# Designs tried in a protein design chat: VHH binders against Malonyl-S-ACP:biotin-protein carboxyltransferase MADC (madC). Part 37

Target 1, 317 residues: Malonyl-S-ACP:biotin-protein carboxyltransferase MADC (madC), of Malonomonas rubra (o06926)
Amino acid sequence: AKWTELQDKSFLEATARERAVGIVDEGTFTEFCGPFDKIYSPHLPLMGEAIEYDDGLVAGVGKIGKKPIFVISQEGRFIGGSIGEVSGAKMVKTIQLASDLYEEMVSEKPDLPEEMRPAVVISFETGGVRLHEANAGLLAHAEVMDQIQNCRGRVPIISLIGSRVGCFGGMGFVAAATDVIIMSQFGRLGLTGPEVIEQEMGKDEFDASDRALVYRTTGGKHKYIIGDCNYLAADSIRSFRETTTAVLQKPMEEIETFRRIGSMEKIKEQIELVKLSVSLKPKDSMDVWAHAGNENPESLINMTLDEFLAQAKRLKA
Key: E = the ipSAE of ESMFold2; O = the ipSAE of OpenDDE; V2 = 0.75 times the mean of E and O plus 0.25 times the DockQ between their complexes.

## First folded at step 16 (VHH; framework vhh_8dlx_2)

Design z2 (from w7 with Y52W; at its last look DockQ between E and O 0.68; V2 from the best seeds 0.71)
Fold by OpenDDE, look of step 16:
Structure z2 (fold): chain B 317 residues (1-317), chain A 124 residues (1-124)
Amino acid sequence: as target 1 above (317 residues)
Amino acid sequence: EVQLVESGGGVVQPGRSLRLSCAASGFRFSSYYMHWVRQAPGKGLEWIGYIWRSGRTEYNPSLKSLVTISRDDSTNTLYLQMNSLRAEDTAIYYCAKGTPLYEALTKNSYMDVWGKGTLVTVSS
């Protein structure tokens, strides 16, 4: 599809590659280790499993204006977007390349204009570790997080969460470690997937088939209110791109303030949230929304994004 | 003018070690990836590895156990340590300057300047 057509495409429905190509300026995207390079899992064939020549992850570099944008995009259609050795390595190296580029640039020009600062954008669509490659996948998570930490104060890292699979498992931690999280109302973010919760705790505790409940627990609106998500975008590649662009116009120092973790102060904030949870004993996310100052929390559920953003109250830090 | 000059090549016996040097000039040495590449007689170019300014290295998996790349930014010198040399390691060894990274990534051209090379002959 033409780039202009991609802009109007649903982020939820888009392929990993469409998200990657569409998030940067037209004609600027260069893919790393694309399908033609045939770099795929060495493990899956041994197990008789199907492979993808890009191992279900698109990585590359493009531009938004003068800003180099390193893009990582997970493909949920391939084994639920689970991370293995090859896809994990692609994530690690892509982030590392962003860091390297920044270092190269500032070595030549220490007063690097902010508009030229490299950035990383990660479109998450994943259930976490690939079961077939568990150890490699776990290692990849750790390594990715190391790279994210290495980029602090140098290279902003933006999470995009609006895919069907959402962002779960260990990749929930990875997303949380990034500087800014952008979601759609259809995006989902969590550590333990709903199905896993149901499996472990029972259907009475959590019915994973209750989609409304799932979204109240992990969805974009909920995450926005509680502060896990920084921005909500509409369900289009355009909207995610525009939101990303707006965020990246901010100086690095400001971008860092959007983080959920990475400082003692952030830890304290998280502890306070836990205390709040204990004190409120919420029966539903709506109780938390009410606590945040939303007088009619139920009305937020089916509210349009624009209406929601205009009136929804967020938890005070 | 960017210039790279390799040295340290020669004839060595199998099992021996050899250290090659590459003197760089005409550019900010510390800002670029630096590479080693070799070409055996009658064969194509073989990438050995590179080193980043931080000292981070990547190697050809086939050669990883036998080579170590290092750099001294104070003297603009690149090094290749080779151990347990074999006859098949006979080649001209080149140092190369990395292409500016963004350009390298988008053009798939990772080295833009090469030295003249130094011959290493491994023979009993």
Scores: ipSAE 0.831, ipTM 0.928, lowest interface PAE 0.6, mean pLDDT 94
Fold by ESMFold2, look of step 16:
Structure z2 (fold): chain B 317 residues (1-317), chain A 124 residues (1-124)
Amino acid sequence: as target 1 above (317 residues)
Amino acid sequence: EVQLVESGGGVVQPGRSLRLSCAASGFRFSSYYMHWVRQAPGKGLEWIGYIWRSGRTEYNPSLKSLVTISRDDSTNTLYLQMNSLRAEDTAIYYCAKGTPLYEALTKNSYMDVWGKGTLVTVSS
């Protein structure tokens, strides 16, 4: 697809590659799937053979202005977007390369202009690890978290959540560990997928097939109000690109202030808020939004994005 | 002028170890990742590994157990330690400066400056 046409494409409906290409400047995206990638990966022998196959994850580098942007874009059409050893290694390597580039650049130019600082953008679409590769997927999750930690204070990592599958399972923790989370109102973010929540709470308390309930407890508007995501974007590649660009114009020390630490306490807070939302009658779920200071919280449900952003009050820390 | 000068080659008996050096000048050595590459007689180039500014290394999987790459940024020197040498390790060994990483990733251009090489012959 032509880059200009991608800008108006629904982020919810876009493929992983369309999201990756569309987020960076026209003509700048280079996808990692060649001999160079084979040489750099610590898992190269396995990845070398598997990389030549479509593994459900698009990784590469492009630019926004002068800023190198390392992109990781997950495709949920492959086993629900689950993470396997090959795709996990590609994520790890991509983040590591961003850090390596930053180190190279500041070594050459210690006062590196902010406009040239590399960044990582992760477009999530996953329920978690692949079932048949559970041990390898769990190792990849830990390795990704290590690379995110290595980037802190140096390379901003932006999470984009607006794709059909959402961002659940272990990757929910990964997203929470990144510096900035941008969601659309259709994006879903959770530590546990809707079906697992239903199992723990019971179908009468949480019906995973009830899409309104799922969006109310994991969706972008709710996550924005409770402070689990930093920005809302419209459902277009253009809106995600524009929001990402605006975030990356901020100095790194300001970007650092957006991160919510993925501590046990914060995880417990998310689970308690989900339990509160599930325990309420449909309109009673608005008690959390009312507690945040929204006098007529149900009016927020159908607002346009611009109206919502202008009026919604967010829960304070 | 960017220069890389390998040394330490020569004739060595099978089973022995050898350390090669690469003296770098004309650029900020501490800023770049560095490579070792070899070429056996009549064969193509074989990448051995690289070492990052941080000291992190990555190796050709087929050679990983036999080699160690290190660097000394205070003396602008790159090293290749080779152990348990075999006749098949006979080759010209080159050090190479890594292309600035963004260019390497986007233009498929991995190494921009090479040394002239040092010959290692594993023979008795």
Scores: ipSAE 0.601, ipTM 0.824, lowest interface PAE 1.0, mean pLDDT 78
ESMFold2 (binder alone), look of step 16: mean pLDDT 81; pTM 0.817

Design z3 (from w7 with Y50H; at its last look DockQ between E and O 0.03; V2 from the best seeds 0.00; counts 0 for: pae O 11.2 > 2, placed apart)
Fold by OpenDDE, look of step 16:
Structure z3 (fold): chain B 317 residues (1-317), chain A 124 residues (1-124)
Amino acid sequence: as target 1 above (317 residues)
Amino acid sequence: EVQLVESGGGVVQPGRSLRLSCAASGFRFSSYYMHWVRQAPGKGLEWIGHIYRSGRTEYNPSLKSLVTISRDDSTNTLYLQMNSLRAEDTAIYYCAKGTPLYEALTKNSYMDVWGKGTLVTVSS
């Protein structure tokens, strides 16, 4: 599809590659280790499993204006977007390349204009670790986290969460470690997936088939209200692109204020949230929404994005 | 020259245990994760497991309960402990050199060097 056509495509329904190509300027995207390079899992074939030549992850570099954008995009259609050795390595190296480029740039020009600062954008679509490559996948998570931390104050990292699978498992931690999280109302972010909760705790505890409940627990609107999500975008590549672009126009110091973790202050904030949860004993996310100042929390559920953004109150820090 | 030499194979009775060794030379052994692979007669290659530089291991789920991989970096030796051997475990067993995770972006072969293999025959 043409780049212009991609802009109007649903972010939820788009492929990983479409998300990657569409998030940067037209004609600027260069893919690393693309399908033609045939860099795929060495484990899956030996286990008799199907492979993808890109191991279900698109990585590359493009531009938004003068800003180099290193893009990572997970493909949920391939084994639920689960991360293995190769896909994990692609994530790690892509982030590292962004860091390296930044260092190179500032070495040549110490007063690097903000508009030229490299950035990383990660479109998450994953259930976490690939079962067939569990240890390698776990290691990859850790390494990605290391790279994210290495980028602090230097290279902004933005999470995009609006895909079908959402962002779960260990990758929930990874997303949480990034500077900015952008979601759609159809995006989902969590650690333990609803199905896993149901499996472990029973349907009475959490009915994973209750889609409404799932979205109230992990969906973009909920995450926005509680402050885990910084921005909500419409369900289009265009909207995510525009939101990303707007965020990246901010100075690095401001971008860092969007983080959920990484400082003692942030830890304290998280602790306070936990205390709040204990004190409120919420039976539903709507209780939390009400606490945030939303007098009619149930009305937020089916509200349009524009109406929601105009009316919804967020938890006060 | 990078070399891997498997040893310890032979004929064993069902239910017995066997420990295979792989002697590595010609490269910095401690810098790479290592693999065990086997090939039964008339069958394709089957991945057994690998061990990372840190000593962490990963196994084929079908074999996990029966195998243990370990390494001794001081002697550049890779080990495969097999327990409760069955007839279906008859195969040529290979050790193979892996690559660091960061090299996965540049290499299509994640097992770039193989030993010649050692035959394990499980027979009563």
Scores: ipSAE 0.011, ipTM 0.232, lowest interface PAE 11.2, mean pLDDT 90
Fold by ESMFold2, look of step 16:
Structure z3 (fold): chain B 317 residues (1-317), chain A 124 residues (1-124)
Amino acid sequence: as target 1 above (317 residues)
Amino acid sequence: EVQLVESGGGVVQPGRSLRLSCAASGFRFSSYYMHWVRQAPGKGLEWIGHIYRSGRTEYNPSLKSLVTISRDDSTNTLYLQMNSLRAEDTAIYYCAKGTPLYEALTKNSYMDVWGKGTLVTVSS
């Protein structure tokens, strides 16, 4: 499919490559998983050995306007989107390159215009089964978290969650650490794993083994209402691209205010919102939505995105 | 004009160490990653490694334990430390300026300016 046709494609149904190409400007995407000449590819030594295998992750660089956009797009069709040694190294390296580019650019032009600041966009698609996060995958999660921290204040990192598999497990923590989370109503996200919540609140208050409780708190509309995601997009590549573009027009100082973690105060606010949700003893997400001030929460289920955003009230702890 | 001048080559006995220097001029040295590359007699070019402005290094895996790249941004000088030299390390050693990173990534062209090289001969 041509780039213009991708814009109307369902984000939920799109492949990792379609999402990556469609998020950036037409004709600007260069994928890092292309053919390699080991003699002339010094920036990708960790990736050169993976060219014989499909690693389940599309990485590359493109542009939105003048802004270089480093894209990481997970493919759920490959081992449920699990991150392994090869795909983990590719993710880490891609974020490192974004930081390296930023450093080069400001060294050459200390007054670097905001519209030229590099950014990272991560389209998550990874399952929540912990056995699929083997030891190599867990090390990759830690390394990605380090790179995200290294980018703070310098390179904005935008999370996109609307693909079929969702974003669970260790990647839920990775998404939470990014600057901005954009979800569609079909997106599912497990932030700050249920075991961490259970540890902080006690098992009687939040039972991490209760799968129904865990899953009914992961959807995009719910996450938007409770403040776990910043923006809700329609299920199209166009809507995710437009929302991403709008966020990236903001100055870095404003983008940093969207983070859900990055200080003890923000962590405490997140925990209070979870405590409030649990203390309501909700039968489903509707009880939480009602507590947020939505007088007829069931009516929100069938609203279009525009209607929902105009009417939905969000929790404040 | 961008110029790179290698020095420190010469004849050295096997098992010894040698440090090469690369003096850079005509560009903002501190902004760019820098490479070392070598060419043995009758052989093709072999990438040794590079160093980013941050000081982070990446090396050819076959040479990783034998070499160390460093830079001194205050003197615009790139260094290559080589240890435990062997006869097969006999080569002309070049430094090269990294292509601006966005261009390197999108056009697959990683080195834009090369020095003339310095000869290292490892001889008993």
Scores: ipSAE 0.600, ipTM 0.831, lowest interface PAE 1.0, mean pLDDT 79
ESMFold2 (binder alone), look of step 16: mean pLDDT 81; pTM 0.821

Design z4 (from w7 with Y50N; at its last look DockQ between E and O 0.02; V2 from the best seeds 0.00; counts 0 for: pae O 12.2 > 2, placed apart)
Fold by ESMFold2, look of step 16:
Structure z4 (fold): chain B 317 residues (1-317), chain A 124 residues (1-124)
Amino acid sequence: as target 1 above (317 residues)
Amino acid sequence: EVQLVESGGGVVQPGRSLRLSCAASGFRFSSYYMHWVRQAPGKGLEWIGNIYRSGRTEYNPSLKSLVTISRDDSTNTLYLQMNSLRAEDTAIYYCAKGTPLYEALTKNSYMDVWGKGTLVTVSS
């Protein structure tokens, strides 16, 4: 079975479909309106309308143990215009279905065991600054963020960032809004903190235009040190799957505490980090790592994941 | 036993409106999404739309300007409001209980119980 071989595959090199299939238990992934599905479904009429356009987004549902896992996995191709709107609609619908399933389950069993709680996993791969995506996808990004908000406290949403293209542009905002961000050292995540804070608070309260080098540096080790991601995984589908599984075994109350945005406490932490980074005036990421308390930050570059996690100190406000 | 009974059909003139009802029993109506489907004479089944327990609705794009689905969980009743009726809307109209959502999404089993239907004739 290719699923077992897939577990050792580099997450960086994997396709969107490989990442989606590999994150859930073997044999459990059902893709919504895949490239070979041409019949509209009662639950997926908008996605069925969109199936004629290959937008490079894989959406579906599988399981980890007893837990239904709704998966959204982006292919690295960056598409502007109406195709970008199709990808956004698929993301919105998939998150809506996760919420709908949760509500159905709780209605039948009010004391739903945590092991049965549905979750959403988003494997990001959106690159560059394409003018077409920035302009065409704004409404879709807002709709996705609305669905993420609707899931808060009910359906955990986990971001995975380790693909070749990374997570940039408007999807950086989406990732910042999810409950947990897992990155590999090869993952790249664009601006997430200051600009998301400005969206939540408004420009009168916080001006993101004073961006600092701390938030412009995109790599996974750096993002972990500055607190923009919650977990690091090795560059394999297995490691992302194991990390995701471990996170999802936590109570929903605990998962909510990992969110970078969505509470005043977390917003204040981000504001303090921005102010600190402005005063640091770092030349490179190594200066930031040193300020976080890493005596020889260059030595962290070549460490294994386990060595890095045991030694690296994270920035404190 | 799970039962669905449609009512409100009959003969109606073009351009008029009609509201169909579906009385549900034998299951927890408030927990499940519900569907409306129709079948015109000599034609296949046509999905009209659904409604989730939250009240969110989805419609067949070709019909969405003409129909509204609602539900009343206190009376276990599903409704279909149809406006600006045309002769081509002549059909048997069925309500259907959605299968549990996970099964619907993974096993292509969208509707597990159907009513017997109510005939709507749009004529003269």
Scores: ipSAE 0.604, ipTM 0.837, lowest interface PAE 1.0, mean pLDDT 80
Fold by OpenDDE, look of step 16:
Structure z4 (fold): chain B 317 residues (1-317), chain A 124 residues (1-124)
Amino acid sequence: as target 1 above (317 residues)
Amino acid sequence: EVQLVESGGGVVQPGRSLRLSCAASGFRFSSYYMHWVRQAPGKGLEWIGNIYRSGRTEYNPSLKSLVTISRDDSTNTLYLQMNSLRAEDTAIYYCAKGTPLYEALTKNSYMDVWGKGTLVTVSS
């Protein structure tokens, strides 16, 4: 599809490559290790499993204005977007390249304009570690997080979560480690997936087939209210692009304030949230929403995004 | 004992088609993905393709247009259909069993049992 057509495409329904190409300016995206390079898992063939020549992950670089944008986009259609050795390596190296470019740029121009600061954008669509490559996948998670931490105060990293699979497993930690999280109301973010919870704890504890419950627990609206998600975008590549662009216009110092982790202060905030959970003993996310000041929490569920953003109260201002 | 026996090889003229068979015994054939490999005189082994348990196939890109792999789990038979044969297709053709998952991870090998091969000679 043409770039202009991509802008109107649902972020939820888009491919990883469409998300990657559409999030940056038209004609600027260059893919690293694309399908034609045939860099795929060395492990999957050993197991008689299907492969993808890009290992289910799109990585590359483009621009938004004068800003270099290093893009990572996971493909949920390939083994649920699970991360293995090759796809993990692509993530690590892409983030590292952003860091390296920043250092090179400031070495030449110490007063680098903010508009030229490199950034990383990650579109998550994943269940976490690829079971076929468990050790390699786990290592990849750790390495990616190391690179994210290395970028602190230098290269902003933005999470985009609006895909069908969502962001789960170890990649939930990875997303949480980034500077800014942008979701749609159809995005989902968590650690343990609903199906896994049901499997381990039973349907009475958590019915994974209850889609309404799933979204109240992991969905964009819930995450927005509790402060895990910084911004909500509409379900389009355009909306995610616009939101990303707006965020990246902020100075690095301001962007860092959006983080959920990475400081003792943030840890204390998280501890307070845990204490709140213990004290409230919420039976449902709606109890938390009510606590945040939403008088009719049930009305938020089916509310349009615009209405929601206009009136929803967050736990933290 | 796990055994693979290829058949259907012989002398064939250029441009003709040939179908090879591989009879499997001594294991649950339907539980494994299978491979075809060939070795031309004086050359190394060349992977032709494989077929997964699901019936999905993968091919060497250089041979994809000329070969089709199929399986019949009811008869424990693997097939290789070759079309438009050329002189350079002269080789011993082998079928091979895919390695079980747990063994593949440990041994770092994806083919654990081979047939004795069948000779295909393409000559005018």
Scores: ipSAE 0.000, ipTM 0.265, lowest interface PAE 12.2, mean pLDDT 91
ESMFold2 (binder alone), look of step 16: mean pLDDT 81; pTM 0.823

Design z5 (from w2 with Y110W; at its last look DockQ between E and O 0.68; V2 from the best seeds 0.73)
Fold by ESMFold2, look of step 16:
Structure z5 (fold): chain B 317 residues (1-317), chain A 124 residues (1-124)
Amino acid sequence: as target 1 above (317 residues)
Amino acid sequence: EVQLVESGGGVVQPGRSLRLSCAASGFRFSSYYMHWVRQAPGKGLEWIGYIYRSGRTEYNPSLKSLVTISRDDSTNTLYLQMNSLRAEDTAIYYCAKGTPLYEALTKGSWMDVWGKGTLVTVSS
């Protein structure tokens, strides 16, 4: 049972393809393959030149229950290279297809059951702006943001952050623009809007010799406490899949309330949380955790996920 | 029950323009993307392009500058505008209904119903 064994695999250690296949139901994932589909297909593909070859990004569609799930899963070792334009275009087209499917479905059935609503899941793994997100990458980045905005209110977009490389640079803005962010404690998230100046400068200032400190300032537990992510999952494909499934069963109207950006109210909340974090000199996350009401913040570092979720207090604006 | 009827074909001189029509019935035309495909004598099928329900189009790159696809959902009609016709554009032109998108993406069959075609001959 290869799929069933995959469910217990560490999300941190999984490849982009393993993450993509494992998030959707067994046997339902169809990867969008460029060159071979064109060569052997009697019909031309709808995803033209943008996905002609392996570009370090896995894209496809599967299902969770009756819900079509469009998956975008990044492979970190490819993102910093010369093919960033193709990767970005593949993201754009995949999100566009999800929106197209939604419109087709509601056109046929205006009372479309929520369980049938298509969704997008993005599993991020990217190192940042310094190397691989130059000129052409930024154009593709803007086009991805446009497609995310186009999905607002119609197709939920879920960010998964738990891969070995993390989610940094311009993709931090992309993740912040999605509806929901799910992280594991090992997930790392760099850029989340108002923090961009401090976070970008700070990752060059982080003490790399103290991995626990690094995870405390960019990691899932810290981001959960300060409100940068919505949910924590355990480090397994199963946990990310189960958390994603639970989120996607919520009404679209409820899912929209989780967005960190996309309303003036939510933007104001994020700005106040960032101001508070900066005023505490954010080189030491323990001060921030204590300010949130955690009397023994160091004890939270080694808690199991269940213990952490039961005890941790989150920062209030 | 689903029917697609192409029209507007015939003999046309090189260098001229021609607009083909495809009248659709028996399904909710406004819900589906639609294709144009052609087949030159002795050749295989050549995909021309499609148009989504939103009006967004995608074209075969080799034909992109020569054709324009449009649709009128109020009359259930699909159009193909062809300009600067050449002898090599002689073909039977078919319209086709798009397969429901999820099925198309997962099973690879992008067209489920075809018209009978209309012959376009480019000569004097």
Scores: ipSAE 0.596, ipTM 0.797, lowest interface PAE 0.9, mean pLDDT 78
Fold by OpenDDE, look of step 16:
Structure z5 (fold): chain B 317 residues (1-317), chain A 124 residues (1-124)
Amino acid sequence: as target 1 above (317 residues)
Amino acid sequence: EVQLVESGGGVVQPGRSLRLSCAASGFRFSSYYMHWVRQAPGKGLEWIGYIYRSGRTEYNPSLKSLVTISRDDSTNTLYLQMNSLRAEDTAIYYCAKGTPLYEALTKGSWMDVWGKGTLVTVSS
């Protein structure tokens, strides 16, 4: 599809590659280790499993204006977007390259204009570790986290969560470690997936087939209200692109204020949230929404995005 | 003008070690990846490894156990330490300057300037 056509495509329904190409300026995207390079899992063939020549992850570099944008995009259609050795390595190296580019640039020009600062954008669509490559996948998570931490104060990292699978498992931690999280109302973010919760705790505790419940627990609106999500975008590549662009116009120091973790202050904030949860003993997310100042929390569920953003109260300012 | 001059090559017996040097000039040495590449007689170019400005290194897996790349930014010098040399390590060894990273990523060429090379002959 043409780039202009991609802009109007649903972020939820788009492929990983469409998300990657569409998030940067037209004609600027260069893919790393693309399908033609045939870099795939060495483990999956041994197990008789199907392979993808890009191991279900698109990585590359483009531009938004003068800003180099390193893009990582997970493909949920390939084994649920689970991370293995190859896809994990691609994530690690892509983030590292962003860091390297920043260092190169500032070495030549110490007063680097903000508009030229490299950034990383990660479109998450994953259930976490690939079961077939569990150890490699776990290691990859750790390494990605290391790279994210290495980028602090230097290279902003933005999470995009609006894909079908959502962002779960260990990758929930990865997303939480990034500077900014952008979601759609159809995006889902969590650590333990709903199905896993049901499996472990029973259907009475959590019915994973209850879509409404799932979204109240992990969905974009909920995450926005509680402060885990910084921005909500409409379900289009265009909207995610525009939101990303707006965020990246901010100075690095401001971008860092959007983080959920990485400082003692952030830890304290998280502790307070835990205390709040204990004190409120919420039976539903709507209880938390009400606590945040939403007088009619149930009305938020089916509200349009624009209406929601206009009136929804957040737990944290 | 960017210049790279390799030195330290020669004839060495199997099992011995050798350290090659590359003197760089004409560019900000500390800002770039620096590479070692070799070409054996009758064979194609073989990438050995690189070192980044931070000192981070990556190596060809086939050679990783036998080589160490280092750099001295104060003297603009790149080094290649080779241990336990074998006859098959006989080659011309080249130092190469890394391409500016964005260009490298988009154009696919990681090295833009090469030295003339230094010959290493491993023989009994």
Scores: ipSAE 0.883, ipTM 0.942, lowest interface PAE 0.5, mean pLDDT 94
ESMFold2 (binder alone), look of step 16: mean pLDDT 80; pTM 0.807

